# Ledger of designs, part 1: miniprotein binders against ABC transporter G family member 3 (ABCG3)

Scores and structures below are computed, not measured.

Target 1, 243 residues: ABC transporter G family member 3 (ABCG3), of Arabidopsis thaliana (Mouse-ear cress) (q9zuu9r114to356)
Amino acid sequence: IAWKDLTVTMKGKRKYSDKVVKSSNGYAFPGTMTVIMGPAKSGKSTLLRALAGRLPPSAKMYGEVFVNGSKSHMPYGSYGFVERETQLIGSLTVREFLYYSALLQLPGFLFQKRSVVEDAIQAMSLSDYANKLIGGHCYMKGLRSGERRRVSIARELVMRPHILFIDEPLYHLDSVSALLMMVTLKKLASMGCTLVFTIYQSSTEVFGLFDRICLLSNGNTLFFGETLACLQHFSNAGFPCPI
Positions, changes and structure headers below are counted from each chain's first letter, unless a header gives other numbers.
F, E and O stand for the ipSAE by ESMFold2-Fast, ESMFold2 and OpenDDE, each averaged over both directions (binder to target, target to binder). V2 = 0.75 x the mean of E and O + 0.25 x the DockQ between their complexes.
Where letters were taken out, [cut] stands.
The coordinates of atoms that the task and the answers printed are left out; those that the model quotes come from them. Centres of patches stay.

## First folded at step 8 (miniprotein)

Design A9S (from d8d with A9S)
Fold by ESMFold2-Fast, scan of step 8:
Structure A9S (fold): chain B 243 residues (1-243), chain A 87 residues (1-87)
Amino acid sequence: as target 1 above (243 residues)
Amino acid sequence: SPEDLQRLSEKIIELTREVFRALLLAKQGDPETALRKIEDLERKLQELEDEIGKYSPEEAKRLQDEVEKLREWLEYIRKLIEFLLRE
């Protein structure tokens, strides 16, 4: 996926006067992790939603998006998109939740849905949790934040998306859970998935796992390119790296 | 009591799982039996809602939120099963 001169305006106090994303240029490839990084209100979630075709009706988008060498006219929901906070069904086991999600969303035979579910469980390192209740009820502790986040991503994987957009995959995760999540996503990308996700801030260890980074500030792109090139860019400019 | 609230929480879990099992039955080719099962589960859910309603709002807020979500799932799945009956 690639984009050129992508600008997004949101309905503000004055109609369409607020440019949230300003002339963004970038690309993401199969087998790689591309991260959109920036502080709150930098436009990272808006850019992610623009690429995924998930902007609200009040938003206007300008510029071009290309998928596999052609201008993208993708319908809503053609990509996988994982919200920052996802509603899970705590009364179901991980396997049941993924199976019923597949049953509700996918055409085809029941046996095909079972294989897709098992693939998603393996891809998200959920095998040890597959038969456990998701939980979160009054009197039942369930999966911890890291595992719940993996289940949320696995739910989208049962649709077998070519491109997966994730809004803040490390949100509310401790440092160990965050690192494990990033290792899991790195393996997922290596299996041919194009991953694009947003991050507020990362540790040095986590940053080193990214293939490509887009740094945003107030809607403006401060840098786009390989992670090592990002560090060199800011060092050469005599400017501390905002990572 | 805490034991009663835990029992009610366990009933919500059990009924939720049965609602989804009815969906699976319908998708496997028996939507008529699945609809009858949903009608039985509707009655059980109403009984559960009535029991939870006897507790104070302070005691029962979270259980009421959980049972409301179960009600939404039951109604959604009922509509899907009814759709399958039309095919």
Scores: ipSAE 0.426, ipTM 0.797, lowest interface PAE 2.4, mean pLDDT 80

Design E10L (from d8d with E10L)
Fold by ESMFold2-Fast, scan of step 8:
Structure E10L (fold): chain B 243 residues (1-243), chain A 87 residues (1-87)
Amino acid sequence: as target 1 above (243 residues)
Amino acid sequence: SPEDLQRLALKIIELTREVFRALLLAKQGDPETALRKIEDLERKLQELEDEIGKYSPEEAKRLQDEVEKLREWLEYIRKLIEFLLRE
């Protein structure tokens, strides 16, 4: 996936639309993790949604998105997209939730759907949790935030997307859960998936796992390129990389 | 009591699982039996809503939120089963 001169405008508090993303250029490849980083209100979630074709109808997008060499404004639902906060069904076990999600979304035979569910469980390192209630609501203790986040991603993996967009996979995770999540996503990417996700900030250890980075601030791209080139860029400018 | 509220929460979990099991039964080729199960589950959900309604709004808010989600799932799945009956 590649994008060129991508600009997104949304209605602001004023009568006129605000430019939320300003002339963004970038690309992401199969087998790699491309990260959009920036503080709150930098436009990272809006850029991610623009690439996935999930902008609200009132938003206007300019520029071009290319998928596999074809010009395309991605239609809604063409790729896997994981929201920052996902509604899970706490009354179901992990396996049940993934299986019923597959039943609701996929055509075809039950045996095919069971295989896809087991593959998603393995891909997200959920085997030890597969028969546990998701819980976390009302009066039931359930999965911890790290496991819940991996279940959210596994739900999208059931559809076997070639490109997966994730809005803040580390949101509200502790350092150990965050590292496990990133290692899991790195392994998932190595299986041929194109991963594009947003992140507010990361540790140096986690940052080293990224293949490419797009740094945003107030809609503007401060840097786009390979992770090592980002560190070099800011070092040469006399500043540390804002990770 | 807190124990009674936890028991009601477990009942919501049980009914939610049964609603999805009815969907599975319909997808496996028995939508008529699945629809009858959904109709029974609609009755059980109403009984649960009535029991939760005995508690004050402050005590029952979280249970009422979960029951509303269950009713939405039940209605959605019922429509899917009805669609399969027309196939």
Scores: ipSAE 0.420, ipTM 0.787, lowest interface PAE 2.4, mean pLDDT 79

Design E10M (from d8d with E10M)
Fold by ESMFold2-Fast, scan of step 8:
Structure E10M (fold): chain B 243 residues (1-243), chain A 87 residues (1-87)
Amino acid sequence: as target 1 above (243 residues)
Amino acid sequence: SPEDLQRLAMKIIELTREVFRALLLAKQGDPETALRKIEDLERKLQELEDEIGKYSPEEAKRLQDEVEKLREWLEYIRKLIEFLLRE
């Protein structure tokens, strides 16, 4: 996937300019992890949604988005998108939730094979948790934040997307859980999935796992390129990359 | 009591699972039996809502939130099953 001169405007923003993303250029490859990084209100979620074809009707997008790779003909709306906070059904087990989510996502009488659910469980390292209640409601603590986040991503993997957009995959995760999540996602990418996701900031260990970085501040791109180039770019400018 | 609240939480889990099992039954080609199950589950859910409603918000805020979510899922799945019956 590649984009050129991508600008996004939104109506009704009283405190900020209407331009939320300003002339963004970038690309992401199959088998790699491309990260959009920046502080709150930098435009990273809006850019992610623009690339995924999931902007609200009130938003206007200018510029070009190209889909490359084995499935350039795939509609944007059929790609996987994981929200920063995903509503799970705590009263279901992981396996049940994924199976019923698959049934609800397909129109008509189309069934997903149980093997698709098992593949998603394995891809997200959820085998040990597959028969446990998701929980997180009164008197039932259930899964920890790391496992809950993995379930959220697994829900989209059931549809076997070739491009997966994730809004803040490390949100609310401690450093160890974050590292394990990134290792899981790196393996997923190595299996042919194109991963594009947003991160507020990361540890040095996590930062080193990214293939490509897009640094945003107030809608502007401060840097786009490979992780090693980013480190040199900002060191030469008198400050290190935000990690 | 805490034991009563935990029992109610377990009942929410049981009813939620049964609601989704009814969806699965409908998708597998038996929407008529699935709809009858939903109707029985609606009665059980109303009884559960009434019992939870006896508690103050401070005592049972989370149970009230979860049973509201269950009601929403039951109504949504009922509509899906009704749609499958029309086809």
Scores: ipSAE 0.469, ipTM 0.825, lowest interface PAE 2.3, mean pLDDT 79

Design E10Y (from d8d with E10Y)
Fold by ESMFold2-Fast, scan of step 8:
Structure E10Y (fold): chain B 243 residues (1-243), chain A 87 residues (1-87)
Amino acid sequence: as target 1 above (243 residues)
Amino acid sequence: SPEDLQRLAYKIIELTREVFRALLLAKQGDPETALRKIEDLERKLQELEDEIGKYSPEEAKRLQDEVEKLREWLEYIRKLIEFLLRE
């Protein structure tokens, strides 16, 4: 997926049109992790949704998005999108939740749905949790935030998307859970998935796992390219990398 | 009591699992039986809502939130089963 001069305007609280993303340019290649990074209100989530074709009707998008050499918006179902906060069904086990999600979303035979569920469990390192209740509701503990986040991503993986967009995969995770999540996503990318996700900020260890970064501030792209080149870019300009 | 609230929470869990089992039954080719199960589960859910309603809002807010989610899932799955009956 690639985009050129991508601008997104949205209704402001007082004004009708505010440019939230300004002339963004970038690429995400198959099998890699591309991260959109920046402070709050930098336009990260809006850019991510624009690429995924999930902008609200009130938003306007200008510029070009290319998928496999053609100008097009991503059709629903050809990609996965994971929200920053997920609604899970705490009364089901991980396996049950993923299986019923597949039943609700996929056509085809029940056998095929079992197979994609087991693949998703393995891909997200959920084997040890597969038969545990998700929980997280009244009087029921259950999975911790890190496991819950991996379940939400696994739900999208049962659709076998070629591109997976994730809004803040590290949201509400401690440092250890965040590192495990990033290692899991790095392995998932290496298996052929194209990952594009947003991050507010990261540790040095986590930053080193990214293949490519799009650094945003107030809707403007400060940098787009390989993570090592990002550090070199700001060093050469006489400024520290604003991450 | 805390023990009574915990018992009610486990009833919500069981009813939720039964609702999804009805969906599976319908997908396996028996939507008529699945619909009858949903109708029985609607009755059980109403009884559960009535019991939870006897507690103060402060005591039972999280149970009320969870039972509302269950009611939404039950209605959604009922509509899917009804659709399968027309196939």
Scores: ipSAE 0.418, ipTM 0.794, lowest interface PAE 2.5, mean pLDDT 79

Design E14Y (from d8d with E14Y)
Fold by ESMFold2-Fast, scan of step 8:
Structure E14Y (fold): chain B 243 residues (1-243), chain A 87 residues (1-87)
Amino acid sequence: as target 1 above (243 residues)
Amino acid sequence: SPEDLQRLAEKIIYLTREVFRALLLAKQGDPETALRKIEDLERKLQELEDEIGKYSPEEAKRLQDEVEKLREWLEYIRKLIEFLLRE
């Protein structure tokens, strides 16, 4: 996927458009992790949604997005998109939730749906939790934040997407859970998936796992390129790199 | 009582699981039996909603939110089963 001069405007409380993303350029490849990084209100989620074709009707997009070399409007569901806040069904086990999600989304045989569910459980390291209730509702404790995040990503994986967009996969995770999540996503990318996701901040260990970074501040791209080049760029410019 | 609220929560969990079981039954090739199951579950859900409604909003706010979500799932799954009956 590649994008050129991508600008996104959104209407606020005032009756005029604010430029949330300003002339963004970039690309992401199969087998790699491309990260959109920046503080709150930098435009990270908006850029991610623009690339995934999931901007709200109130938003206007300018510039071009290319998939496989063509300007394409991607049909709903052709890409996987994981929201920052995902609604799970706490009354179901992890396996049941993924199975019913596949049943609702995929046509075809029940056998096919079972195999894609087991593959998703394996890919997200959920085997030990597969028969546990998701919980987190009706006075019921359930899976912890890291496990719930893995379930939300696994739900999208049952659709076998070629491109997976994830909004803040590390949000509210402790350092160990965050590293484990990133290792899991790195392995998923290595199997041929194109991963594009947003992150507020990362540890040095996590930062080293990224292939490319798009660094945003107030809608402006401060840097786009390979992870090691990012550190050199900010050193040369006299600004600290946000790790 | 807190014990009564816990039992109502357990009923919500049970009915939610049964609604999805009806979807599975329909997809396995028995949408007619699945629809009858949904109709029975609709009756049980109405009874549960009536019971929860006897509590003040302050006491049962969480249960009211959860039972509304269950109602939405039941209605959605019913429509899917009805669609399968037309195929």
Scores: ipSAE 0.468, ipTM 0.804, lowest interface PAE 2.0, mean pLDDT 80

Design E59L (from d8d with E59L)
Fold by ESMFold2-Fast, scan of step 8:
Structure E59L (fold): chain B 243 residues (1-243), chain A 87 residues (1-87)
Amino acid sequence: as target 1 above (243 residues)
Amino acid sequence: SPEDLQRLAEKIIELTREVFRALLLAKQGDPETALRKIEDLERKLQELEDEIGKYSPELAKRLQDEVEKLREWLEYIRKLIEFLLRE
């Protein structure tokens, strides 16, 4: 996936529209993790949604998005998108939830739906949790945040997307859970998936796992390129990298 | 009490599982039986809501989000089954 001069405007209070993302240029490849990083209100979620074709009707997008060398038609459901906060069904086990999610979305026979569910469970390292109740809130002893996040990603993997967009996969995870999540996502990417996700901030260990970074501030791109090049860019300019 | 919360939560869990089993039955080619099961589950959910309403506001509040989610799933799945009946 690649994008050129991508600008997104949202209806503002005093103006017809405000520019939330300003002339963004970038690309992401199969087998790699491309990260959109920046503080709150930097436009990272809006850029992610623009690439995924999930902007609200009031938003306007200018510029070009290319998928497989052609200007994209990105219909909802053709690519996976994981929200920052995902509603799970606490009354179901992990396997039941993924199976019924598949049943709602995929045509075909019972056996095929079961095989895609088992593949998603394995891909997200959920085998030990597959028969556990998702739980949460009124059920008290449910899955922890890390496992819940893995389940939400696995739900999208059931559709076998070639591109997976994730809005803050590490949100509310402790450092150990965040590192384990990134290792899992790195392996998923290595299997041919194109991963594009947003991150507010990361540890140095996690940062080192990214292939490319798009660093945003107030809608502007401060840097786009290889992760190592980002560190050298800011060091050579005499400024610390705004991680 | 914690015992009452657990018992009521288990009822919500079982009703939720039955709703999705009705969806599976409909997709396997029996949407007529599936719709009857949904109608029975709608009655059972109302009975459960009536039971929860007899408990303290604190306990009822903790369960209300899950009950509302179950009602939303019942409505959504009912519409899917009704669509299959028209095909």
Scores: ipSAE 0.313, ipTM 0.739, lowest interface PAE 3.4, mean pLDDT 80

Design E59R (from d8d with E59R)
Fold by ESMFold2-Fast, scan of step 8:
Structure E59R (fold): chain B 243 residues (1-243), chain A 87 residues (1-87)
Amino acid sequence: as target 1 above (243 residues)
Amino acid sequence: SPEDLQRLAEKIIELTREVFRALLLAKQGDPETALRKIEDLERKLQELEDEIGKYSPERAKRLQDEVEKLREWLEYIRKLIEFLLRE
């Protein structure tokens, strides 16, 4: 996926349009992790949604997004999008939830959907939790935030997308859970998935796992390129990278 | 009291599982039986709602939120089963 001179405007007060993302340029390659990083209201979620074709009706997009070398429509099952907060069904086990999600989302017959579910469970390191209730509802004990977040990503993996967009995969995770999540996503990318996701901030260890970074501030791109180049960019400017 | 609320939570869990099992039955080629099961589950859900409604709103809010989610799933799955019957 690549994008050129991508600008997104949102309808503001008094009919004026505010530029939320300003002339963004970038790309993400198969098997890599590209991160859009920046503070709240930097435009990172809007850029992610623009790339995924999920802008609200009030938004207008200018510039170009290319998938497979063309401005082609994104076909079903080729791309997945994971919201910052995903509603899970606490009354189901992890395996049940993923299976029924596949049953509702995948076209065709029931054959082999169990295999796809087991693959998603393994890919997201959920094997030890597969038969446990998701929980977190009523008076029932449930999965921890880290496991719940991995389940939400596994739900999209059931459709075997080539590109996976994730809005804040580390949202509400502690440092240890965040590192485990990033290691899991790094393995997933290595298996052929193209990952593009947003992050508010990261530790040095987590930052080192990224292949590319798009650093945003107030809709402007402060940097786009490989992780090492980002560190050198800020070092050469005379201050540390704002990781 | 807490034990009664846990029992009601367990009923919500079981009804939720049965609703999705009915969807699976319909997808496996028996949407007529699945629809009858959904109709039975609609009655059971109404009974559960009535029992939860006997508690104060403050004490039962979490259960009421979960039963409303279950009702939405039940209505959605019922429509899917009805669609399969028209095929």
Scores: ipSAE 0.435, ipTM 0.805, lowest interface PAE 2.4, mean pLDDT 80

Design E59Y (from d8d with E59Y)
Fold by ESMFold2-Fast, scan of step 8:
Structure E59Y (fold): chain B 243 residues (1-243), chain A 87 residues (1-87)
Amino acid sequence: as target 1 above (243 residues)
Amino acid sequence: SPEDLQRLAEKIIELTREVFRALLLAKQGDPETALRKIEDLERKLQELEDEIGKYSPEYAKRLQDEVEKLREWLEYIRKLIEFLLRE
């Protein structure tokens, strides 16, 4: 996926058009991890949604998005998208939830749906949790935040998307769970999935796992390119790279 | 009481699982039986809603939110089963 001169505007309370993302240029290659990083209100979630064709009706997008050498018509829901906060069905086990999600969304035979569910469970390292109740509702203890986040990503994986957009995959995760999540996502990318996701901040270890980075501040791109090039860019400018 | 909350929560869980099992039954080629099960579950959910409505606002709000989620799933799945019957 590539984008050129991508600008997104949203109307504020006084009905003025505010530019939330300003002339963004970038690309993500198949089988790699590209991260959009920046503080709150930097425009990272808006850029992610623009690339995925999931902007709200109040937003206007300018510029171009290309997928596999062709202009994208930005059809809503054409790729996998994982929200920062997702609704799970606590009354179902992990396997049941994924199976029913596949049953509701995929054509084909029941056997085939079971196969894609097992693949998603394995891909997200959920094998030990597959038969456990998701919980977290009706006064019941459930899966911890890390496992719940993996289930939300696995739900999109049953659709076998070629490109997966994830809004804050590390949201509400402790440092150990965050590192394990990133290792899982790096393996998923190496298996052929193109990952594009947003992150507020990362450790040095996590930063090293990214293939490309887009650094945003107040809608402006401070840097776009390979992770190593980002470190050299800020070093040459006399400033530390935001990690 | 804590026993009442636990019993109601367990009923919500059981009904939720039964609703999805009805969807599976319909997809396996028996949408007629699945629709009858959904109709039985609609009655059970209404009874559960009525029972929850007898409790104080402290308990009623949280349990009612969960029942509303279940009702949304039940209505959605009913429409899917009805669609399968028309084919």
Scores: ipSAE 0.325, ipTM 0.748, lowest interface PAE 3.3, mean pLDDT 80

Design E66A (from d8d with E66A)
Fold by ESMFold2-Fast, scan of step 8:
Structure E66A (fold): chain B 243 residues (1-243), chain A 87 residues (1-87)
Amino acid sequence: as target 1 above (243 residues)
Amino acid sequence: SPEDLQRLAEKIIELTREVFRALLLAKQGDPETALRKIEDLERKLQELEDEIGKYSPEEAKRLQDAVEKLREWLEYIRKLIEFLLRE
C-alpha cells in the first residue's frame, strides 16, 4: 500500500473544516512493520483509518491511496482492521471464539474454516490458551489483557488478510505483555503480512523492531522512512529522536 | 519466593532489551561488537535458565515460556548479525 498527498479534514465547530492530517506521503510493504507514531491528537488514528477506508461520514479525504497498483480509497481484496478496544465472548474458549468469528465473517465453505482458525492460533502464539475460557465481565477470571489482545488480532487473521491495520496494539498492556505482542507481530510480518499500526510511544528496543516509521505531530509528518534513517535524521540534526 | 519470581521476570525483560539493543548496534554498523554482546547474553540466559529451573514447573511456567521465547529470539538475531558480518 502507498499513499500520496493524503489530507484529512473534519467538520469544525464553525462553517469551515479543520485539517487533522496534512499532506501525508508513505508506503508499506508485505513482510514489514510500518508504524505511525505520535502523541495523543497527532492524527495517528485518523491516518490509519484513512488508509483502511474507515473514515466517518463527517470526514473529507484528499489525495490518493494505492493498493497493488490500483488507485482506490478502499483496498480491493482482503484486509483487516483491529480496533483499540474489541469485545470478546467470555463464555467461549479461544478456539471456539475464533471458529465462530470465522463462520460469521469468512466467505466460503465451512470445511476450510477449521484450518484457518488453527493457523491464526499458531500465528498469535495462542496454542497454550486455545482451550482456555476467555472469561471477563461475567465474574470469571480467564485470559489476561495481553492474551485477550492477541485473541483480538487473531480474530482478524481468520479472514487471511494481506494487510492488517491495528490501532494501538499495545494499549492497556503491561511491559512483559507488550514485548510479547511486539515479538508476535514481528513474526506475523515475517510470514508475509503487511502490518500498519499506531503507537503512542515506544522504548528504544521496541523501536528497533520497526521497518518503517511515520512520525506525526499535530497532523504534520515530522519524518517518514526506514527506522535507521529516522535515527540518523535526528542524530544529524543534533537533537534527540522523539521516541 | 514471590519476590524472587518477580526479580527473575525483570531479568528476562532486561536480557530481551539487551538482545534488541545488540541488533540495533549491528544495524548501525557495529556487528562485531554486537556479536560479542550476543555471546555474553547467551551465557547470561543460560545462568537465568538454570536459576528458573530450581523452581517447580507450576510456579515458573510463565517464566520458563518467556525464557524459551527469548532463546528463540537470541538464536534468530545471532544468525542475522552473523549474516551482516559476511556482507
Scores: ipSAE 0.000, ipTM 0.124, lowest interface PAE 18.1, mean pLDDT 74

Design E66D (from d8d with E66D)
Fold by ESMFold2-Fast, scan of step 8:
Structure E66D (fold): chain B 243 residues (1-243), chain A 87 residues (1-87)
Amino acid sequence: as target 1 above (243 residues)
Amino acid sequence: SPEDLQRLAEKIIELTREVFRALLLAKQGDPETALRKIEDLERKLQELEDEIGKYSPEEAKRLQDDVEKLREWLEYIRKLIEFLLRE
C-alpha cells in the first residue's frame, strides 16, 4: 500500500475544517510491520482510518492511496480494521465468537471450511483458549486483556484480508502482554500479512520489531522510513529518536 | 445475593448462545423455525429484564449493561432472519 500527499480535514470546534493529517507520504510492503507513531492528537488514528477507507462522513480526504498500483477502493473483506476498543461477546467461547463473526461478515461463509476459524485461532496463538468463554462481564471469569486483544485481531483474520490495519494493538496491555502481542504480530506478518498499526509509545525491544515507522506530530510527518533509518536520522540531528 | 446475580449472569450467557444458534439455523435454511425460536427468546429476555430490574442500580448495573447488549443482538438477528424469510 502506498499513499501520496494525503491530507485529511475534519470539522473541529470553532473551525469549519481542521487539517488533522498534513500531506502525508508513505508505503507499507506485504509481510511487514509499518507503524504510525505519535502522541495523543498527532493524527495517527486519522491517518490509519484514511488508509483503510474508514473516515467518518464529515471528513474530507485529499491525495491518493494505492494498493498494488491501483487507486484504493475499500471492497468488503479485502482489508481488515481492528478498532482500539473492540466489542467482544463475553457469553461466547473464542471459537464460537469467531465462527459467528465469520457467519455474519463473510458472504457464503456456510460453504467455506471451518478451517478459516481454526487458521485464525492458530495465527493469533489462541489454541489453548479456543474453548474458553471470552468473559469480561459481571460474575464471568474469562480471558485476560492480551488474549481478548488477540481475539479481536483473529476476528478480522477469518476474512483473510491482504492488509490488516490495527488501531493501538497494545492499548491497555501490561508490558508482558504487549511484548507477547508484538511477537504474535511479527509472526503473523512473516506469514504474509501486511500490518499497519498505530502506537502511542513503545519500549526499545518493541521498537526494534518494526520494519517502518511514520512518526507524526500535530498532523505533520517528522519522519517516514525504515526503523534503522529513523535512528540514524535523529542521531545525525543530535537528538535521540522519539519513541 | 451473589448466588442470584451469578444465576442471572448464567441466564444471559445461555440466552445469548440461543440467539446465535437461531441465526445459524436460519442461515442453514430454516428461517421459519428460527423466527419462532427468536419469539420465544424475546419472551424469556423480557422476563430476565424484569427480574434484573427488581435489583438496585448498584447491585445490577453490570447485568443491566450485559442484558441491554443481548437485546441489541436479538433485535439485529431478528431483522436478519426476517430478511432471509423474504428470499
Scores: ipSAE 0.386, ipTM 0.785, lowest interface PAE 2.7, mean pLDDT 79

Design E66M (from d8d with E66M)
Fold by ESMFold2-Fast, scan of step 8:
Structure E66M (fold): chain B 243 residues (1-243), chain A 87 residues (1-87)
Amino acid sequence: as target 1 above (243 residues)
Amino acid sequence: SPEDLQRLAEKIIELTREVFRALLLAKQGDPETALRKIEDLERKLQELEDEIGKYSPEEAKRLQDMVEKLREWLEYIRKLIEFLLRE
């Protein structure tokens, strides 16, 4: 996926549109992790949604997005999108939830759906949690936030998307859970998935796992390129890369 | 009591699981039996709602939220099973 001069406007307070993302340029390659990073209200989520074709009706997009060399909207089912907060079914176990999600969304035979579910469980490091209730209400013990986010991603993996967009996979995770999530996503990318996701800030060890970075501030792109090039760029400018 | 509210929550969880099992039964080629199971589950949910309604709104709010989600799933899955019966 690639984008050129991508600008997104949203309705402002005085009945005019404010530019939330300003002339963004970038790309993401198959099998890699491309991260959109920046402070709150930098336009990260808006850029991610623009690339996935999931902007609200109040938004307008200018510029070009290319998928597989064509200027086109991605058809539903060719990509996955994971919201920052996802609705799960707390009354089901992880395996049940993923299986019924597959049953409702995928064509084909029941045995094929079981295989896809087991693959998703393995891909997201959920094997130890597969038979546990998801929970999320006060009357039962359930999954912690780290496991719940991995279940949310696993639900999208059941459809075997080529591109996966994730809005803040590390939000409100402790450092150990965040590292496990990033290692899991890095392995998922290495297996052929193209990952594009947003992050507020990262530790040095997590930063090292990224292939490409789009660094945003107030809608503007401060840097886009390979992770190593980002470090070199800021070093040459006389200060360290913001992490 | 807290134990009674916990018991009611566990019943809602089991009814939810039974609703999805009925969907699986329909997809396996028995939508007629699945529809009868859904009708039985609708009756059981109504009985459970009546029991929950005996508690104050403050005591029962979380149970009522769970019941509301179960009723939404039950309605959606019933429509899917009815669709399978027409094919």
Scores: ipSAE 0.368, ipTM 0.782, lowest interface PAE 3.0, mean pLDDT 80

